# Designs tried in a protein design chat: VH-VL binders against s5sc42. Part 16

Target 1, 176 residues: s5sc42
Amino acid sequence: MTVDALSNADNQDLRDNFIANRFLSHEAKLLDQRRFTEWLDLLDDEIRYIVPLRLMALDFDREVRADSFHINDGKVNLKVRAKRSSVSSGWGETPPSRTLRLVGSVMTDRIDQEGVLEVESAVIIYRQRAAIGQGDVLAFRRTDWLRIDGGTVKLLKRVALLTDASLATPNLAIFL

## First folded at step 4 (VH-VL)

Design s46 (framework fv_cixutumumab)
Fold by ESMFold2-Fast, scan of step 4:
Structure s46 (fold): chain C 176 residues (1-176), chain A 125 residues (1-125), chain B 108 residues (1-108)
Amino acid sequence: as target 1 above (176 residues)
Amino acid sequence: EVQLVQSGAEVKKPGSSVKVSCKASGGTFSSYTISWVRQAPGQGLEWMGGIIPILDFANYAQKFQGRVTITADKSTSTAYMELSSLRSEDTAVYYCARDSGLWFGELSPYYMDVWGKGTTVTVSS
Amino acid sequence: SSELTQDPAVSVALGQTVRITCQGDSLRSYYATWYQQKPGQAPILVIYGENNRPSGIPDRFSGSSSGNTASLTITGAQAEDEADYYCNSRDSSGDHLVFGGGTKLTVL
């Protein structure tokens, strides 16, 4: 890597990274606090929420299946998941897990589409079920596409790549 | 066994509304999704939307959004589909069907395993 | 219906094998479900989740998927199999269900 490659940023690049960090940090707080109605308001009506299936392989590109998914949801399915996870649904995770999300390694890039910002991050979710003992950890890399339009920022697309090659899916009550 | 019993045939005028009922018997109602599917004479099947009664959550196909309302009464185990601003093209058999799940799940198949016998709705002046 | 395409008609001789196909980009992500409909009757589920049969569906019915194509195969077609067959899956968003246009199977 050269210094030029790491430092070739204009004022807008700095602003984009700041906006992305603030958006993802705010989102993580909402999810940790189970404020799902407010979280849904962060999502574009055309949101795509994707968790691809990862299979164990020697080559990384062959480990990720482009045509297979753990989750491949739009706005309606995310509303259903959120409503089921809320106290008003009467079922789901009872009692709900306590979570803490750490979002880091945030990098931004503009794509060949006006008003869309591509964001890469690394996420760790610490989860403690309603029991004694230590919690467990879910770790993954995430690519997000944020739509910035007229002062409003919405999550347009999310792809979360689980570091665990296990076929076991995340708890349905936990958003990534 | 679970059965879905639909209301009887309707004849309606253009511009009016129709409300078709679908009563579930012999099983759990509230935690299943109830879908509505129509079929115009000689045409194929068309999904209109569905409801998850326990969540009081309804979802509609884009073509019908704004004209269709799907509701459920958990106390009577009955789902309803109301279609407004009727036109002659709405003449069809309307089916209700019970879905296998809640419109989410990892690679889970989504299928309609129990169907009502259909309600004929004729729109004529 | 335009998202999932089926040929409108297909014929098979009694006792022979027939394959009914359904094509659409959403089939890369979601399994197709197959329904049989006879004149004047409600549809009946025949295959779900790639290749699962409900109780009461003969084992001559099977399903398969590859890429953007799902197929319903009837091995040793019988006269009673004459019907319309519909594929059903999610649309590209995953939020709505979409039916194929249907295939009329004639058993000769």
Scores: ipSAE 0.013, ipTM 0.614, lowest interface PAE 7.6, mean pLDDT 81

Design s47 (framework fv_cixutumumab)
Fold by ESMFold2-Fast, scan of step 4:
Structure s47 (fold): chain C 176 residues (1-176), chain A 125 residues (1-125), chain B 108 residues (1-108)
Amino acid sequence: as target 1 above (176 residues)
Amino acid sequence: EVQLVQSGAEVKKPGSSVKVSCKASGGTFSSYTISWVRQAPGQGLEWMGGIIPILDIANYAQKFQGRVTITADKSTSTAYMELSSLRSEDTAVYYCARDSGLWFGELSPYYMDVWGKGTTVTVSS
Amino acid sequence: SSELTQDPAVSVALGQTVRITCQGDSLRTYYATWYQQKPGQAPILVIYGENNRPSGIPDRFSGSSSGNTASLTITGAQAEDEADYYCNSRDSSGDHLVFGGGTKLTVL
């Protein structure tokens, strides 16, 4: 890479990167604090939330075919997951896991769709399942599309590509 | 084994609304998804939407958004489908069915294993 | 609806094998579920999750899928199998359910 290439960002590129970083940081805070109602308000009504699946083999009694999706949700399914997380029984437990999200390596690019900003990032989620005891880490790269309409920014699409793919992967009970 | 009992046949005028009920007996109600499927005379099956009673979340097929409302009363184990602004094309048999899963998009097999007998709704002027 | 396409009608001779197909892009991701419907009756679940049978469904019914196509196979068709068969799956978004147009099976 040349210095000129690295320093050739115009004012719009700088603003776009700032907007993306602020949006993703705010979102991470809401998710870590389990403020799901406020988090859902950040999502466009046409949101597509995708976590691809990479498995060696699947049983025929599953609805989803091999090499498909862990998650392929629109707004309704995300509301279901969020509400399910707030219920004492079901996916997730009381007390819920404590999380800390680190979002970095943020890069932005405008696409041909008017008012849409493509954002790439790297994410690490630290998760502790008990009051004390062993935490674990989820790491992944993520591509987001943010819809900027007037004074409002909403998440239009998310694709989170997990770095680990295994048949033994535990249920993903948290938002990525 | 659970049974789904639907309300009786209805005859409605164009522009009115209809509310069909589906009462579950002999099993758990609120922890399943209840779907509504219609079938016009001589036509195929058409999914309208569903509700997850325990979560109070409903989802609708795009064709019916704005006209259909699906609700549930957990105390009576009854789901309701209300269709407004009725047209002659809404003449159909309306079925309720119990879905195997708690929510849409589950990776476990999703299927409708228990069906009501259907409610005939006729829209005529 | 064009999301899931079925042939409107198919015939099979008594005791022979018939395959009913369902085609759509969402079937590359999601398995099809199959329902049988006889005139004046509610549908009955026949196959789910590609090739699982509910209790009470005869062994002659089986399912398979490849690419964008799902199939329901009846090996050794009986007169009682004469009915309409519907495939059902998720739409491409995964948020909604979609039925195929149905296939009328006639057992000759």
Scores: ipSAE 0.117, ipTM 0.681, lowest interface PAE 5.6, mean pLDDT 82

Design s48 (framework fv_cixutumumab)
Fold by ESMFold2-Fast, scan of step 4:
Structure s48 (fold): chain C 176 residues (1-176), chain A 125 residues (1-125), chain B 108 residues (1-108)
Amino acid sequence: as target 1 above (176 residues)
Amino acid sequence: EVQLVQSGAEVKKPGSSVKVSCKASGGTFSSYTISWVRQAPGQGLEWMGGIIPILDIANYAQKFQGRVTITADKSTSTAYMELSSLRSEDTAVYYCARDSGLWFGELSPYYMDVWGKGTTVTVSS
Amino acid sequence: SSELTQDPAVSVALGQTVRITCQGDSLRYYYATWYQQKPGQAPILVIYGENNRPSGIPDRFSGSSSGNTASLTITGAQAEDEADYYCNSRDSSGDHLVFGGGTKLTVL
């Protein structure tokens, strides 16, 4: 790859990359710190949060099911997920996981929809569910659509594609 | 055995508001979703919205957003549905029902296993 | 109201099998729940989670789904099965519930 191909970016491309990196880094920190009220404020009211079902297949394009999901949520369901962790009885008695998110390989592209920035990233979450013992690693590639209007940036849509193929719904007790 | 007991029939004038109650007895209230479903005379069922009392989160069908408010009083195990700016086409039987599940993480639709007997609301001039 | 589509009426002869269908794009992602309603009564749950029956529902009732279509089948229909049947599922957002228009079953 040439330097010109890698640096054939105008100032807008550079700003888009900076905005995307800062947004996703800030979001990861909020989620790791379980600051869910602040995290919900980053989400557009029309947010679509999608985790597709991935099956093993010889052809890569056939591994992702267009019509099957582990998660397919709008803002109300995301509020339910977030608030459940704050309840001290019933559902809230499940101890929360401790997490560390690493967000990388960030690429941005402006799409034909004005004010929307498409962002691709790769994410690894380290998760420890118990006070003692080994943690788990969850890896996925993520496509985000950020709505930029005036001075405000909101997450409009997220599609998180898990690296591991699963024939059953995983226990996704954390936000991706 | 949970039973849902609804308030009595109401006759309201156009432009006013109505508040229907739904009291749970004999079983679990707080951790279930309580939905409100209406049915105009000779018409089908229409979901208006619901509430999860333990989370204090209400959700509304798009058609009713801005006109319907659903609340719950956990101390009396009672859910309420208030519909404002009433019109003649709001004349209907209003049902409350207990949804079996939560709106989070389920790929199956929520199902309403216990229904109230309905409250008739008539909007007439 | 076109998000879940049902035929408005269907007839079946006593003892025969009838299939009531519900169609909508959300059914690709979520199973349908089925309710029976008789005149002057609240609906009752007959099938949930594709093909589960609550206590008290006869085994002649069954559910199935394929693609964007869900079906309620009554094998060996009886006179007491005459009623309106509604399908119910989540909308495409997953956040709201939506009902089909209902199917009036007449048992001949």
Scores: ipSAE 0.068, ipTM 0.666, lowest interface PAE 6.4, mean pLDDT 82

Design s49 (framework fv_cixutumumab)
Fold by ESMFold2-Fast, scan of step 4:
Structure s49 (fold): chain C 176 residues (1-176), chain A 125 residues (1-125), chain B 108 residues (1-108)
Amino acid sequence: as target 1 above (176 residues)
Amino acid sequence: EVQLVQSGAEVKKPGSSVKVSCKASGGTFSSYTISWVRQAPGQGLEWMGGIIPILDIANYAQKFQGRVTITADKSTSTAYMELSSLRSEDTAVYYCARDSGLWFGELSPYYMDVWGKGTTVTVSS
Amino acid sequence: SSELTQDPAVSVALGQTVRITCQGDSLRSYYATWYQQKPGQAPILVIYGKNNRPSGIPDRFSGSSSGNTASLTITGAQAEDEADYYCNSRDSSGNHLVFGGGTKLTVL
């Protein structure tokens, strides 16, 4: 890697990276604080939220095919998942996990689609189930597409590639 | 064993609205998705939308957005589908069906295991 | 006109095997469910979640999927299997359910 390659950013590149970092940081805080109604407001109506399989088996009874995805959600699916978190015990993760998200290694690039910014990041989620006092870590790389339309920024698409390819299907009750 | 009982046949004029009911008995209602599917004479099945009563979340097919409203009354275990601005092409049999899936993405397969017998809606002038 | 495409008609001889197919890009991500409908009746679920049969559905019905195609197979077709068959899955957005156009099965 050369100094010139690392310093070739123009004003638009700097602004894009700043916007992406602020958006992802704000999102992480909302998710950690379980402020799901506000989090849903960050999502484009055309959102695609995808978690591909990493050669892990899925239950044959699940809707998503074993050779495709863990998750392939649109806006309505995400609204349902979010609402269940606030209804009652037994409908999602119970008791609710405490989480801390660290988002780093953020890189941005404009693509052929007008007003869309591609963002790559690395994410670690520390998760602790409140009543039992133990924590675990989920680590993954993530690619996001942000739609920038005048004064608004929305998450248009997310692909989260899990690094843990354990024999058991991961518990994805939390948003990545 | 759950059963879905639908309201009786309706004859409506163009431009009016129709509200069809679907009452669940013999099993759980609130935690399932109740879907509405229609079928015009000699035509195929067409999903209109559905509701998850316990979450009070309704979801509509693109074609029916703005004309269809799906609601549920948990106290009476009854779902409703109201279609407004009726046209002759809305003449169809309207089915309600219990979808065992929840709108959680991959959590379960979406399948309609219990169907009402259908409500015939005729739109004529 | 729909996200899921089915041939409008197929025929099979009594006791022979027939395969009804459903094609759509969303089938790369989601399994199809299959419904049987006889004249004047509500649809009946026959296959869900790739290859699961509800209670009361005969063993001769099975499901499969590969790429953008889902298939319903009837091994040893019987006269009572003559009906319309519909596939159902999510659309490409993942937000809505869509039906295929239906396939009329004639048992000869």
Scores: ipSAE 0.013, ipTM 0.606, lowest interface PAE 7.5, mean pLDDT 81

Design s5 (framework fv_cixutumumab)
Fold by ESMFold2-Fast, scan of step 4:
Structure s5 (fold): chain C 176 residues (1-176), chain A 124 residues (1-124), chain B 108 residues (1-108)
Amino acid sequence: as target 1 above (176 residues)
Amino acid sequence: EVQLVQSGAEVKKPGSSVKVSCKASGGTFSSYTISWVRQAPGQGLEWMGGIIPILDIANYAQKFQGRVTITADKSTSTAYMELSSLRSEDTAVYYCARDSGLWFGESPYYMDVWGKGTTVTVSS
Amino acid sequence: SSELTQDPAVSVALGQTVRITCQGDSLRSYYATWYQQKPGQAPILVIYGENNRPSGIPDRFSGSSSGNTASLTITGAQAEDEADYYCNSRDSSGDHLVFGGGTKLTVL
């Protein structure tokens, strides 16, 4: 890799990377603090939130095709998931997980779409669910599309590709 | 065995509103999704929207946004569909149906129990 | 037009096999659900999720999917199978349901 390649950034590249880092950092804080109403306000009304399956599901009775997704939701279903996560018993984690998100390896590229910024990142979530022992770690690469419209930035699309191919859908009780 | 009992037929004037009820008897109400589906005379089925009573979340098809309101009373196990600004094109049979899953994407979304339908006529 | 497309009518001879198809891009991601409706009656669920039959639905009903197409197959059609058949799935956003236009099956 050359110095020129590593330093080949114009003013727009620097701004895009700064915008992406600030947006993703702010989002991570909201999710860690379980501020789901504020998190939903970061999402575009046309949001597509996708967590693909890394292996075929054993339960073929699910609505989503076995080779497709753990999650493939728009904004209404994300609102449903957020409310489920807020319920103390029955419909969510009991008690709720304590989390810490680390977002890194952020790269940005403007695509040939009006006002859309493509963002790649790597994410580690430390999750303490049990009362005793160490928590678990969820790691994934994420591709986001941010819609920049005038003065506002919204998450238009997210694809989170889990590194743990054996993770069952019930283990995805938290937002990625 | 869960049964859905709908309110009786209605005749309404253009510009008015109609509120149709759907009462669940026997079995669980609040943890299921209740959907509303209409069918104009000689036409196909059209999904209007639904509600998940336990979460108090309603969801509407694009065509009906702003005109339809779906609510639920968990204490009486009754779901309601209110359609406003009625037009002659709203003349249809309105069905409520219990969806055996939730709108989480990982559960099957299918309607296994249907009400008998409520005829709504919009005329003169 | 509808996001899910069905042929408006098909015919089958008594005891023969018929295939009713439903086409739409969302079917690449979501399974189709199939409903049977007879005149003056509410719809009845016949197939859901990949090829599951509710209790009471005869073995002659089966479902399949490939690419953007879902199919309902009736092997050995009976007179009582004469009805309208609707496919149902989620739209491209995943947030809303959409029905196909329906297929009227005539058993000759």
Scores: ipSAE 0.263, ipTM 0.721, lowest interface PAE 4.4, mean pLDDT 82

Design s50 (framework fv_cixutumumab)
Fold by ESMFold2-Fast, scan of step 4:
Structure s50 (fold): chain C 176 residues (1-176), chain A 125 residues (1-125), chain B 108 residues (1-108)
Amino acid sequence: as target 1 above (176 residues)
Amino acid sequence: EVQLVQSGAEVKKPGSSVKVSCKASGGTFSSYTISWVRQAPGQGLEWMGGIIPILDIANYAQKFQGRVTITADKSTSTAYMELSSLRSEDTAVYYCARDSGLWFGELSPYYMDVWGKGTTVTVSS
Amino acid sequence: SSELTQDPAVSVALGQTVRITCQGDSLRSYYATWYQQKPGQAPILVIYGENNRPSGIPDRFSGSSSGNTASLTITGAQAEDEADYYCNSWDSSGDHLVFGGGTKLTVL
């Protein structure tokens, strides 16, 4: 890459990247703290939340199946999942699992849909279940589409693409 | 609010097949697992298998391998369970249920939060 | 099934605490889910993911796990808690769901 290519950004590009980083960082904190009602407020009413299935192929030339999903949720389903997750908070004798999300390698681009910002990132989630006593790690690439309407930013679409290794025994019940 | 509506009671002869339907209304069908669970009179619950409709991937309990087929029609939000070579011991209430899980072997297994009311299947000569 | 074993019956006096247990090797690796079933009705989810309660389930219900054993505890049992209770989890392979044999709870 050239120096000009790496430094050629207008004020809009810089602002978009800043907005995306702040949004995703705030969201990660809400999810780690199990503040699901506040997290749902970040989601557009037309949200689509997708985790595609990566298939192991017998040969190295095969593609990941684009039409196959682990998760394909809209706003109603996400509210249901969030409510299930939140009912465990402060109840019973065992605490819910603890998580720490690290969001990095953030790249932004405007697309042909007006007011929509495409955001690519790399995410690591550390997850510890108190009853098990051991933590595990989920690592994945994620593409987000943020709807920017005046002063409001909402998550319109999310596609989280898990690595092959993380598919062996992942816990896909947590939000990615 | 999700509801699962099952087909009506069936009376079948030994050796025949039965196909029970389960239609999802008021919520999401395709991105959840639909499980089938049966209960013979006075007996416990028995998982028969499940399907992830969006993936068209079905999994069956070993006891029912070769006799049970679970399918889903995403366009009508309906899951089906077909059991062949019926015997008197197949007389039971058959339930469909919506599971939270999307990957077998998850640490927290599928939890069935929405259940159909059950379909009674009687096998008699 | 022998994969997950439950005692067939247990009794508790009104207002007292009862513990229903489920035992199996797969419970060392996977959490148990608990269902309540009353006569003539479909099962109802009571506890999932070891100790999470669905909306509408009273706070007297709790779950726990230790080694190869999962437990459902009802603190201050009420008359309406009289029912059959089933544990559910993966088999040892992680490929199939299996139910325990069920425990009939009688509230005296």
Scores: ipSAE 0.000, ipTM 0.457, lowest interface PAE 14.8, mean pLDDT 79

Design s51 (framework fv_cixutumumab)
Fold by ESMFold2-Fast, scan of step 4:
Structure s51 (fold): chain C 176 residues (1-176), chain A 125 residues (1-125), chain B 108 residues (1-108)
Amino acid sequence: as target 1 above (176 residues)
Amino acid sequence: EVQLVQSGAEVKKPGSSVKVSCKASGGTFSYYTISWVRQAPGQGLEWMGGIIPILDIANYAQKFQGRVTITADKSTSTAYMELSSLRSEDTAVYYCARDSGLWFGELSPYYMDVWGKGTTVTVSS
Amino acid sequence: SSELTQDPAVSVALGQTVRITCQGDSLRSYYATWYQQKPGQAPILVIYGENNRPSGIPDRFSGSSSGNTASLTITGAQAEDEADYYCNSRDSSGDHLVFGGGTKLTVL
């Protein structure tokens, strides 16, 4: 990596990175606090929310297939997930998961699509499923596309690539 | 075992609205998606939208956004589809159908395994 | 244009095998479901998922998919198989359902 590459930032780059960091930080807080109605308001009506299945393969570049997903949702399916997550269910004594999200390694880039900012980040979620006991950790890279339109910022697309391809996690009960 | 019983044929004037009902009997109503599908004479099937009664979430095909309202009454196990600003092109048979999925989170196929017999709506003076 | 494309008509001789195809980019991500419709009747579910048959659907009906194409195969076509066949899947957003234009099967 050269010094020039690391120092090549203009006012637009600085502003974009600041906007992206604040957006993702605010989103993480809403999700950790289970404020799903407010979280849905951050999503563009044309949102695509994708969590591909990660298959172990001989060629790491071909590990993920576009036609294999844990999640491949638009806005309506995300509303359904959020609504189901927000109710107490009433089934048994199952407590909801408690989470803490750490979002870092944020990089931004403008793309050839007008008003769209591409954002890469690394995320760790600490999750506790039981009322007492130890939690577990989900770690992943994600790419987000933010639509900036007339002063409004919305999440247009998310692709979260899990680092764990285990069949022990076949159904994701939390937002990534 | 589960049956969907639809309301009778309707004749409506252009510019008016029509409300078709679909009553479920014999099975669980709330945990399924109830979809509405129409078919104009000699034409193919067209999905209009659906509702998940237990979640009170309705979803509409883009073409019908703003003209269609789909509702459900869990106490009577009845879904309704109301189409406004009727045109001659809205003359069709309107079907309700039970979808196996809830539009939730799994790669499972969404399929309509129980269909109503259809309600004919004719838009004429 | 239609998001799912079907040929409008296909013919098969009695007892022979026919394949009806459905094409669209969303089929790379979502399974196709197949419905049979005879004149004056509501559609009947024939195949769902990759190759699942509801109770009452004969073994001669099967489904498959590859890339952006889904296929319904009828092995040993019978006269009563003459009908319109519709593929159905989720659109590219995953939020809506979309039907193909339908294929009229004629059994000769």
Scores: ipSAE 0.042, ipTM 0.649, lowest interface PAE 6.6, mean pLDDT 81

Design s52 (framework fv_cixutumumab)
Fold by ESMFold2-Fast, scan of step 4:
Structure s52 (fold): chain C 176 residues (1-176), chain A 125 residues (1-125), chain B 108 residues (1-108)
Amino acid sequence: as target 1 above (176 residues)
Amino acid sequence: EVQLVQSGAEVKKPGSSVKVSCKASGGTFSSYTISWVRQAPGQGLEWMGGIIPIMDIANYAQKFQGRVTITADKSTSTAYMELSSLRSEDTAVYYCARDSGLWFGELSPYYMDVWGKGTTVTVSS
Amino acid sequence: SSELTQDPAVSVALGQTVRITCQGDSLRSYYATWYQQKPGQAPILVIYGENNRPSGIPDRFSGSSSGNTASLTITGAQAEDEADYYCNSRDSSGDHLVFGGGTKLTVL
């Protein structure tokens, strides 16, 4: 790695990184506070939210089937998940998990798609269930695509790659 | 064993609206997804949309957005499909069907295991 | 539908094997479900989740998938198998359901 590669950021790169950090920090706070209606407003109508399943295949040309994803959702399904999470009786966790999200190692790059900013980050979620006080940690790398249109920023696409290889089917009762 | 009982045939004028009902009997209603599928005479099946009654969340095929409204009444175990601004091309048999689970992002295979007998809607000029 | 394509018609002789195919990009991600429809009747579920058969469906019916193609195979076709067959899956977004145009099976 050279000093020039690390220090030659133009003004747009600096602004993009600032925008990305603020967006992701604000989102993390909404999710930790279970403000799901406001969180849904951050999502583009064309949102794709993907959590891939770790495949055992050696051939990287092999296609991934829907049952090979932990999550592969658009806006309607994210609304369903949010509704399920917000209802104390019914489908969600009872009691609901308390969370703290730490979002770091943020890197940004403009891509060929106009108005879209690609954002890589590392995320740690501390999760604690109310009754026992038992905590656990989810850690993962995440790639986000933010659509910047006029005065608004929306999450267009998210791919979260879980790092715990032993987790065959994660019990994801929380948003990543 | 659950059955889906649909309302009777309708003859409607162009520009009017039709509301078809689908009543679940003999089983659980609110925790399943109810889909609506139509079939024009001699043509194939076309998914219009559906609803998850317990969540009060509806989802519509792009072709029908703005013209179709799908609702459910949990107290009567009845789902409804209302199609507005009827055209002659809307002449079809309209089916309701119970889905195996939630359509959206569910890892288990999706399928419609229980079907109503269909409601014929004729739009006459 | 334009998302999933099926051949409009296929024929098979009694006791022989026929394969009905469904093609679309969404099938790379989502398994197809197959429905049988006889004239004047509602569709009947035949195969779901690639190759699962509901109770009451004969074992001569099987499903498979590879790439962007899903197939329904009837091994040893019977006269009562004459019907329209529809594939069904999610669209490319995963948010909506889409049917293929249907395949009319004639048993000769």
Scores: ipSAE 0.154, ipTM 0.668, lowest interface PAE 4.6, mean pLDDT 82

